# Designs tried in a protein design chat: VH-VL binders against PH domain leucine-rich repeat-containing protein phosphatase 2 (PHLPP2). Part 1

Scores and structures below are computed, not measured.

Target 1, 249 residues: PH domain leucine-rich repeat-containing protein phosphatase 2 (PHLPP2), of Homo sapiens (Human) (q6zvd8r785to1033)
Amino acid sequence: SHGLAEMAGQRNKLCVSALAMDSFAEGVGAVYGMFDGDRNEELPRLLQCTMADVLLEEVQQSTNDTVFMANTFLVSHRKLGMAGQKLGSSALLCYIRPDTADPASSFSLTVANVGTCQAVLCRGGKPVPLSKVFSLEQDPEEAQRVKDQKAIITEDNKVNGVTCCTRMLGCTYLYPWILPKPHISSTPLTIQDELLILGNKALWEHLSYTEAVNAVRHVQDPLAAAKKLCTLAQSYGCQDNVGAMVVYL
Structure headers, positions and changes below count from the first letter of each chain, unless a header shows other numbers; antibody chains aren't numbered by Kabat.
F, E and O are the ipSAE of ESMFold2-Fast, ESMFold2 and OpenDDE, as the mean of both directions, binder to target and target to binder. V2 is 0.75 times the mean of E and O plus 0.25 times the DockQ between their complexes.
Where letters were taken out, [cut] stands.
The coordinates of atoms that the task and the answers printed are left out; those that the model quotes come from them. Centres of patches stay.

## First folded at step 1 (VH-VL)

Design a01 (framework fv_adalimumab_6cr1)
Fold by ESMFold2-Fast, scan of step 1:
Structure a01 (fold): chain C 249 residues (1-249), chain A 124 residues (1-124), chain B 107 residues (1-107)
Amino acid sequence: as target 1 above (249 residues)
Amino acid sequence: EVQLVESGGGLVQPGRSLRLSCAASGFTFDDYAMHWVRQAPGKGLEWVSAISWNSGSIDYADSVEGRFTISRDNAKNSLYLQMNSLRAEDTAVYYCAKDLGEWYDSSGYPFDYWGQGTLVTVSS
Amino acid sequence: DIQMTQSPSSLSASVGDRVTITCRASQGISNYLAWYQQKPGKAPKLLIYAASTLQSGVPSRFSGSGSGTDFTLTISSLQPEDVATYYCQKYNSAPLTFGQGTKVEIK
């Protein structure tokens, strides 16, 4: 079960979209995702409508988590066509399926992302971040990669004055500085794993991982939990689009 | 310095087989799609085959489909083309080429580096 | 399959001349078009991709334009080292088809 909340804040449109399928691949698994276009709503909505179908095709071609998830992001990137030339989007996918070593008794979680949306797992009350934040300010390796490729980094830490985000789907006019290559991590799920939180940049700028986990750990309704996270971010001064999804495990 | 070095070309009779190799260096080989392109003597370029970074996607030109097999060994930084049922019209210099884009399949980007080529002559 | 046709098949021009080569796709390929230069006895070199993006290290006298089905490669001031055969290539989807080539010679 899951709950999703999205708020526009001071902006006049919502550029965050999400997908949630508690039953995926003929009931074998579940998939959850979040997309943030920052200033455009077009790519997040397109990815919301297409990316689960791409994942479904790729998991049928390979059982290797790194392979099928990387291919899902690359095929999705390519399918953006002309819209992907100037527009870009953060993308986060969380895929839960039976563990191949013990499918009757355990599940595995694979998390993949480009951009600044993050998934955080609550394991025994402790936050376990599963995503990488691809921004010039937070990722020195990405900043160096971009500088080595001779990009212009402006005073406000943006690649060619456009974005602080160094990985995203779309934005092909800024290749090779901005890449669609995702960070991918997998973990077997344990009995200590209580819930999963998906959030966009605005959520994680205002809430620490520990604060987010503590805010929702004892809330029974996933929708109420997601709304609580967005409301807390706004109470701390968030004026941007904010999105949060809580998945109970 | 990016380098691609083809080998395995030579004279072969029609109906026989030949295996080409391409040794790559100077870049992270397993991040890029790789291609084979051929050029018959005095003629233009013809794309032959492509393989994605992880071997998950493979494509062939209609002229070689069912006869040629592209493969790669990422541990050895090597690309291969197994050519079966060779015909006189397969006579060409064969180039291996590197995709410009990281983590791509058979299309979406052009080729930024090429090898020197290896000559395959199919004659009786 | 999409067919790629170049025009002219060959041309002769003087050093300093403006040279234009065209490439036509039988169906729309957006901007997924590249231009290559091949000198006698050498492997091809990438000049331009995405119809108009100049590859690093390529002289600024080379430029590309066009979208959809009609594309142009221009050499603003032909130099002796530009004697070569030039190829266009579609790369939006397999097959990654090349044009037949345009041979550029100096008078």
Scores: ipSAE 0.012, ipTM 0.518, lowest interface PAE 8.6, mean pLDDT 87

Design a04 (framework fv_adalimumab_6cr1)
Fold by ESMFold2-Fast, scan of step 1:
Structure a04 (fold): chain C 249 residues (1-249), chain A 123 residues (1-123), chain B 107 residues (1-107)
Amino acid sequence: as target 1 above (249 residues)
Amino acid sequence: EVQLVESGGGLVQPGRSLRLSCAASGFTFDDYAMHWVRQAPGKGLEWVSAISWNSGSIDYADSVEGRFTISRDNAKNSLYLQMNSLRAEDTAVYYCAKGEDYVWGSYEYFDYWGQGTLVTVSS
Amino acid sequence: DIQMTQSPSSLSASVGDRVTITCRASQDISNYLAWYQQKPGKAPKLLIYAASTLQSGVPSRFSGSGSGTDFTLTISSLQPEDVATYYCQKYNSAPYTFGQGTKVEIK
């Protein structure tokens, strides 16, 4: 089961969208996602409506999690068409499926992301981050890649003054500085895995991983848990769109 | 069925210009980077130039930089190579090649090639 | 710029033989290496990408291995139709440099 909460903060629009399917691929799996367009609501909503269908097609073509996830992001990126020329979006996808080594009795989690949305797993009460944050300030390797490709990095730490994100779906006018290639990680799920938290940049800027896990670990209602995370971020001064999803495993 | 058909080759005098074209079909042309590769008679393959799917990234081999210009017209599914200040050492078969990798516009190998068009630079 | 060096420059082997061609990059290119086959008078054809991934439709007797700076292409049981020149190519970044080629002949 899952709960989702979203708050606009001081902004006029909510540019965060999410998807959640507790039953996916004819009941053999589950998929959860979060999308953050920063200043646009168009791409997050489009990805929310299309990305699960792309994943369903790609898992039928390959059993390799790196291959089907990379293809899901590439195909989704291409499907944005003209809308993806100037607009971009962070994208996070979490896919739970039967483990290929023991499909009758165990499950695996695959997490893929571009941008700044993150998934954090609670394993035995401790946070296990499963995403990579693709920003100039948090990723020295990405910052060096962008600099080596001769981008202008402004004083506010943005590529050509536009964005601090170095990977997004869309934003094709900033190629080759901004790439759609996701970080992909997989982990077998164990009895110690209690819950999964999906959050956008604003959530993780205001709450540490440990604080987020501790805030929700003993909350029975997933929706109440998600709302608690958003409320905590706002109480710490968050003025931007904030999104949180809590999935009980 | 992917097809790449080069045209525009021929005999040209040193110092003159020639424009090559490549007509693409059988794939979504505007989703892929395109490349020009040449091969001098009896010699190996030499990469010449690359252009990303949206023309936002363009690269040249040192031997042709400043003299050759790669371009594309996505509405016409066509790739071009404008060759200026031609030299005898530019004599080669010129191949059009399609880029491919799961990272869009980066780290691309060449999955399809045209049959090539011969350019001879001689007096 | 990174240099790509192949060895041998040519080889002659019998049908059924195991043939190995080596490619060396002067700097680390990870696994961004492709192998191409070119028959006389024809355009090159992709055999292998990502150092070891066989392209669809290519016979299983072809295989690739290696990472970093040292790579090999192996033909486990040479067939008459395999007579060609084989090229390695780096594709981690421009320039997309090819090796000099290895000519494979029978007898």
Scores: ipSAE 0.000, ipTM 0.432, lowest interface PAE 13.2, mean pLDDT 86

Design a07 (framework fv_adalimumab_6cr1)
Fold by ESMFold2-Fast, scan of step 1:
Structure a07 (fold): chain C 249 residues (1-249), chain A 122 residues (1-122), chain B 107 residues (1-107)
Amino acid sequence: as target 1 above (249 residues)
Amino acid sequence: EVQLVESGGGLVQPGRSLRLSCAASGFTFDDYAMHWVRQAPGKGLEWVSAISWNSGYIDYADSVEGRFTISRDNAKNSLYLQMNSLRAEDTAVYYCAKEYGDFTYEGYFDYWGQGTLVTVSS
Amino acid sequence: DIQMTQSPSSLSASVGDRVTITCRASQGISSYLAWYQQKPGKAPKLLIYAASTLQSGVPSRFSGSGSGTDFTLTISSLQPEDVATYYCQKYNSAPWTFGQGTKVEIK
């Protein structure tokens, strides 16, 4: 089960979209996702509607989590067409499936992302981050890659003055500085795994991983938990779109 | 370090077939889209065909569509071009080219092979 | 399909001269434009991508500019080793179309 909360803050439009399917691929698994277009609502909504279908096709072609997730992101990127030329979006997918080694009694979680949306797992009360933040500020290796390709990095730490993200779906006019290749992480789920938090950049810049986990760990209802995270971020001064999803495992 | 080595070129008669190979080394072949580009004697570069890292996307130039087939064997780090129904105007040096950026199918070419000459003549 | 047209088809200049080659797309291609250098009997070599970004190891006398439909490759001070044919290329989607080439020779 899951709960989702989204707050527009001071903006008139919400550029964060999410997907949640507690039953996916004819009941074989579950998929959760979050998309953040920063200043556009078009790409997040398009990805919300299409990306789960792409994942379903790719898991039929490969059982390798690196392969099917990378292909899901790259096919989704290509399918954006003209909309993806100037617009970009962060994208995060979490796929829960029966563990290949023991499909009858255990599950695995695969998390893939581009951009700045992150998934954090609560394992025995402790946060386990499963995503990589692809920003010039937080990723020195990505910053060096972009600089080695001789991109213009402006004084506010943005690629060509447009975005601090070094990887996104879309934004093809900034190729090869901004790439659609995701970070992919897999972990077997254990009895100690309590919940999964998906959040956008605005959530994670206001709440530490530990604070987010502690805020929701003992909340009874996933929707109440997600709302609590958004409210807490706003109480700390967040003026931007905030998205949070809590999945109880 | 990165090397692309084409082979299989030669003299063939019109209407016949020829298969070109490109052996790749020095990079993770499985992660990159690959291209064939040709150049007729004394003429310019012409893009011929492309294949994505996983063979999921394939495109051809209008001039060769229906006659040429691009394929790859990631286990062997090899790219292929099967050329059927060859015409005199297919005479060219054929280059293997690697796309920049891993897991992309839209990029420019950062490395090229030395080329293999195909002469279609009677 | 989008056509790529270069001008001039050939030029002769003296060592130290400023050389300009232009490339025109029949439709807008944003900055999805690369320049390649090909010396006689050799494979092409990438010089510039994203219209204006120099590939690592390319001398600073080479520069690219433009966006949309009109693009320029400039060699600020021509050297003997720059004798070659130069090609522009549209990328980002099929087809990966090249211009017809510009041959640069020294007088």
Scores: ipSAE 0.006, ipTM 0.503, lowest interface PAE 11.0, mean pLDDT 86

Design a08 (framework fv_adalimumab_6cr1; at its last look DockQ between E and O 0.01; V2 from the best seeds 0.00; counts 0 for: pae E 14.8 > 2, placed apart)
Fold by ESMFold2, look of step 2:
Structure a08 (fold): chain C 249 residues (1-249), chain A 124 residues (1-124), chain B 107 residues (1-107)
Amino acid sequence: as target 1 above (249 residues)
Amino acid sequence: EVQLVESGGGLVQPGRSLRLSCAASGFTFDDYAMHWVRQAPGKGLEWVSAISWNSGSIDYADSVEGRFTISRDNAKNSLYLQMNSLRAEDTAVYYCARDQGYFTDYGSEWFDPWGQGTLVTVSS
Amino acid sequence: DIQMTQSPSSLSASVGDRVTITCRASQGISNYLAWYQQKPGKAPKLLIYAASTLQSGVPSRFSGSGSGTDFTLTISSLQPEDVATYYCQQYDSYPYTFGQGTKVEIK
């Protein structure tokens, strides 16, 4: 089961959207996603509406999680078309399925992301981050890559004055400085794995991984857990759109 | 050349209505959110309303909500502001402005260009 | 609503002087700030966006800096054609709000 909370904060628009299918592909898997357009609502909504269908098609073409997740991001990026020319979105996608090596007794979790949305697994009560933050501030290798490709890093630490994110879906006019290729991680799930937290940039700027896990670990209602995460971020001064999803495993 | 031209301003009594128009040229009009901004005589700038590229999202300043209606006709490259129940406080030069946020649903960026403005005077 | 406060409200300077105008937001707005120039009887004209990025066709004597709540517009060498009122504007959240303006005159 899952719970989702999205709060606009002090902003006039909600540019965060989410995808949750506890029963994906007629019950053989589950998919969860979070999308953050920063200042645009359009791309997160497009991804919310289309990305699960893209994943369904790609899973039929390959059994390799790295391959079908990467292709899901690349196909979704292309399907944005003109809407993705100047607009961009962070994207985070989590896919849970029976393990191909031992499907009767275990599940696997594959997480893929571009941008600044993050997924954190609670394993034995401890946080396990499963995503990578693609920002100039937090990823010096990405910062060096865009500099080597002759991008201008403005005083406000943005690629050509546009975004702090070095990878996103969309923003095709800034190619090759902004790339749609995701970070992908995969892990088998065990009984030690209690829950999964998805959150946008604003959530993780205000809560540590440990604090987020501790806040929700013993909350029985996943909607209440997601709301608690968002209200904690707001109590710590978050004024931006904040979104959280809690998935019980 | 990117250009915005307002029209429809004039002198009107309180409680009456006016409809402002903004004709756009030199760019693909339906790629952009559009705004109205006003400036009372001798005073600063005040944002009035925004409309997304496809009219899917619309916002108003509190001072005009319920009285003003923003709309657009993408086939005619035109932006409109229907102003009902006008008050003396609505007296201003009204500018249309293009939001630089390409395909933004609510308009999320700075303004370039601005129109020349059209004066609305509300007095009894 | 985010209040934008400009300082000074007016100034008078000689040709060639360095002019600095400040703008303070009532809450953090990152770099979502633009500067506009408005000459008497004319529409505003964009000078700077994203706090520090100079719009194409704007003379290089204009520059902007700042982030968060405190921002500045600088004219490195004032010219006669720079006589205008200057406005800052936040575009972080609706309603978009403007500073009250700074009128710049030549002595």
Scores: ipSAE 0.000, ipTM 0.445, lowest interface PAE 14.8, mean pLDDT 87
Fold by OpenDDE, look of step 2:
Structure a08 (fold): chain C 249 residues (1-249), chain A 124 residues (1-124), chain B 107 residues (1-107)
Amino acid sequence: as target 1 above (249 residues)
Amino acid sequence: EVQLVESGGGLVQPGRSLRLSCAASGFTFDDYAMHWVRQAPGKGLEWVSAISWNSGSIDYADSVEGRFTISRDNAKNSLYLQMNSLRAEDTAVYYCARDQGYFTDYGSEWFDPWGQGTLVTVSS
Amino acid sequence: DIQMTQSPSSLSASVGDRVTITCRASQGISNYLAWYQQKPGKAPKLLIYAASTLQSGVPSRFSGSGSGTDFTLTISSLQPEDVATYYCQQYDSYPYTFGQGTKVEIK
């Protein structure tokens, strides 16, 4: 089960969208996602509607989690470019499937992300981050990469004045500086795994992983949990779009 | 230092196969698309093949399509070119080159650096 | 396919001379053009990318200009170490194509 909360804050629009399919790939798995377009409303919504279909096709072609996830993001990115989309979005996908590799585990979780959306697993009451933030500020390696590629970085620390992210879906015209290559992590799920939290940049700017986990561990309703996270972020001064999804495992 | 080192070249008869390798070092290999470019003796440069960072996109020159196969092993920082049904006109120095970009069929950038090349001679 | 026509095929000039090589694309390629230098028995070396951006470490006597279909590589003062074959390359679209090359020699 899952709960989703999205709050626009003081903004007049919502640029965060989410994907939740408790039944995926003929019922043998589940997929969850979060997309943050920052100031863009269109692309997150588009990804919400299309990303799962791309994933479905890719998982049918490969059982390797690195391969099908990388391709999912690549294909999605390419399609956006072909469609003439000039805007970009952070993207996070969480895919839960039966574990065929580890007989000791019933299910496996694969997480892939670009941009600033993050997933945190609550394992034994402790947060386990499963994502990487791809920004010039938080990823020195990526910052160096784009510099080596002669990117123009503005004073406000944006690639060509467009985005601070070095990995995104969209912004295809900023190739090769902005890439759709996701961070991918996979872990077998165990009895110690309690829940999964998906959140956008705004959420994690205001809540630590530990605080987020502690806030929702004892909440029985995942929707209430998600709302609690967003409310908590707002109470700490979050004025931007904030999104949170809580998946009970 | 960024380096590319080709290997696998040699003398082969027409119709035979040969596999070239390119060993990459000094950079994150799987962040870049890679290319093969060849140069016949005394001739110009000819693009042969390209492969994206994750092998999701592959392209070939018409002259080698159906005969050559480009591949990569990111774990080994290696690029490969399987050449089948070799012809005399395939005789060339084969260079591996790094693309600044990610994709093959979706934008590309200039090539830098280039390996020193490996000579393939196809002769009866 | 985009055809790259390079001219001249060869030239001989004196040390200190201004040398100009041209490259014409069969269709517009914006500024997606690179110039390479290849010395005998060596691999190509990048000189210019994005039509006019000088690669780091390349002498300032090299310059590139042009956009769309017509491009020029200029050596403001030819030096003995510049003896090489020069190639233009478009990276606008698949398949990637090179000019036929210009051999530069010193008189």
Scores: ipSAE 0.023, ipTM 0.659, lowest interface PAE 3.9, mean pLDDT 92
Fold by ESMFold2-Fast, scan of step 1:
Structure a08 (fold): chain C 249 residues (1-249), chain A 124 residues (1-124), chain B 107 residues (1-107)
Amino acid sequence: as target 1 above (249 residues)
Amino acid sequence: EVQLVESGGGLVQPGRSLRLSCAASGFTFDDYAMHWVRQAPGKGLEWVSAISWNSGSIDYADSVEGRFTISRDNAKNSLYLQMNSLRAEDTAVYYCARDQGYFTDYGSEWFDPWGQGTLVTVSS
Amino acid sequence: DIQMTQSPSSLSASVGDRVTITCRASQGISNYLAWYQQKPGKAPKLLIYAASTLQSGVPSRFSGSGSGTDFTLTISSLQPEDVATYYCQQYDSYPYTFGQGTKVEIK
């Protein structure tokens, strides 16, 4: 697996960071990630520098995908320290490693996210979304959870007027409305699995899953594919920071 | 051995107050978040309240918020639940439980061990 | 609040039988689910956490599976000491909620 990222925006600070490690855990696996701080660059950059090391430690403590991914997010959240009290970041990690159910012949993909970054798998030319979008506008279950917890939802769909995102790393002062617990999904990889697309909120607001897959499916260069996705989003009027990564499987 | 022992339960009249205690032993109490869980006679389990290791994060079930106060004294290895304005619906066995998850410092994981429970009966 | 619904509410089975208890969440909780065993007059005991991870000291005949909204606790070969009420619990988000319980009896 080989993944490259492209990021672009019109803001003074680019608040999206990416992680790509084509060789991880002594060459056994691969890790890809994307982090979006919305209006801060501090947390995305910190997470980009720390989360892979946390994951490496956690995979040595447990072989259960849910346990080591949840722990990776929760330990990373704690490591934010003071910066995590008021600042928050979306975080997405994709971990590819040998399939424990089919050793030596197959690989598995585990995807974990908080916030609004999403991973979409191309399986036989069709998009397979692997992430949950944690926002008041797009997730009725999360909107109901936050309302049940008596949060003030402003007219612009923000928790206490601060953020539309219902789960993030950091933003500790808005607990228990904003949680650091990730959505986790795992899938065995098949020969029909062609590529994986990681994108932030801005990318997925402008491109449908099908459009994104079709745009990159026959592009042979991952960086060119990622650039094409960012250019398409901008051509549709995106003025926010946009991030895309394409991983060929 | 790791152990939690509840005390302070008993028969109280509606509108009165009662304070429950939970004594911890056999582990470093101040490393863990703690919970109160109750069980009405013949009914299932209901989560009541949580407190982080340093008391920096505290949560309550809607049914008890404003009436119950959770607190801890790490020097005494003790957890407390101050129950005010008691109602007949508060009649239950109250368990204290240790948060065993990785995010124990804000009370959001599974519970192990549990105390033996203390019965609170609110009746005239 | 996330509602946890167990099925069945009670069951009666023979020693050696395979027993399955299901737990359904009213919304997605990933794998943030624990199973507890409560014997009459005793406190609950943790059996399984993270939907499928067996707690140390718990017999291997107990197993858990599921993700999202649908979860299952399985006892592969029921033993007399397994007579108890079993509870599922979500710990995805506050408030933490339990299923209503499944009473397991031997016939």
Scores: ipSAE 0.046, ipTM 0.647, lowest interface PAE 6.9, mean pLDDT 86
ESMFold2 (binder alone), look of step 2: mean pLDDT 91; pTM 0.925

Design a09 (framework fv_adalimumab_6cr1)
Fold by ESMFold2-Fast, scan of step 1:
Structure a09 (fold): chain C 249 residues (1-249), chain A 122 residues (1-122), chain B 107 residues (1-107)
Amino acid sequence: as target 1 above (249 residues)
Amino acid sequence: EVQLVESGGGLVQPGRSLRLSCAASGFTFSSYAMHWVRQAPGKGLEWVSAISGSGGSTDYADSVEGRFTISRDNAKNSLYLQMNSLRAEDTAVYYCAKDYWDTSGYYEFDYWGQGTLVTVSS
Amino acid sequence: DIQMTQSPSSLSASVGDRVTITCRASQGISNYLAWYQQKPGKAPKLLIYAASTLQSGVPSRFSGSGSGTDFTLTISSLQPEDVATYYCQQYNSYPLTFGQGTKVEIK
């Protein structure tokens, strides 16, 4: 069970899209995702419609979490074609499936992202962030990689004045500075795991992980929980597109 | 550190089949897309086929699609090219090539094998 | 398919000369262009990727420039070990395609 809320803010376009499949791969798993194009709605919508199908093909070829998720992002990036040359999108996928070590009685969560969308797990009331933020401002290692490859980083922390993200699907004209290589993490799910929060950059700029978890932990309705997160971000001054998804585990 | 070693080339008659192998070492094989590139005697380079790190995606040049099959065995760090219905114009040195980025496929190639010669003639 | 055309097909220059090779794509490929060096009887070696990024271990006399459809490989001071055929390659779209090659010889 999940809830999703999206708000355009003061922008005239909503450039955030999400996918949610409580039943995936013939009922053996579940997949959730969020995509943020910043200034374009085209790539998030395309990824929303295609990326789960790519994941389905890749999980049939490999049982290795790192391999099938990395390939899902790579194949999705290639399939963008001409639209991916100038446009880019953050992408986050959360895949729940039976644990390979104990498939009959336990589940594992694999989280993969490029860009600035993040997934945060509530484990025993505490936030467990599972994503890496690929922005020049928050990732010194990525900033150094980009500098070593001779990109110009402007004063507003943008690669060649274009984007603050160092990893995206699409944006091929900025290769090799911007790569489709995701951060991937996996964790076995326990009885202490209560919910999963997916949010875009705007959500996490305005809410701490602890505040987000505390805001929704005792809300029974996932949709009400997701709406609460977006409303709270807007009450703190968010004027950009904001998206939140809450998945009850 | 990184090594790619091709084998399986030789003289073969038109219409027959041949299977090439490439043994990889010195990198995490399953993380990289792999390619076959050929070069006819005295001619330039021609990309033939590619396979993603997991083996879930394969792509072919129009000249070989339907006749050649690329595959990999990640447990054995091996890449293969099954060549069926061979033609005289398939005569070339076949190179195994590694994609540059460990999560990105079908980019530039940072390492190449020594090549294996395939001669198709009657 | 994207056609890659190199100019010249061959050139002969003296040691110390500045050598320029051009590569033109039949449609826009952004900066998804690599340059390879192939010495006689050997496999190709990556020199430059992303149109202008020098591969580690490659001498600084090699440089690349361009974007979109027009690209250039420059050797600022030709050395005897630079005798080879040079290929450009686009990796913007499938199928991946190479230029026909430029043979560089010393006179």
Scores: ipSAE 0.006, ipTM 0.513, lowest interface PAE 10.8, mean pLDDT 86

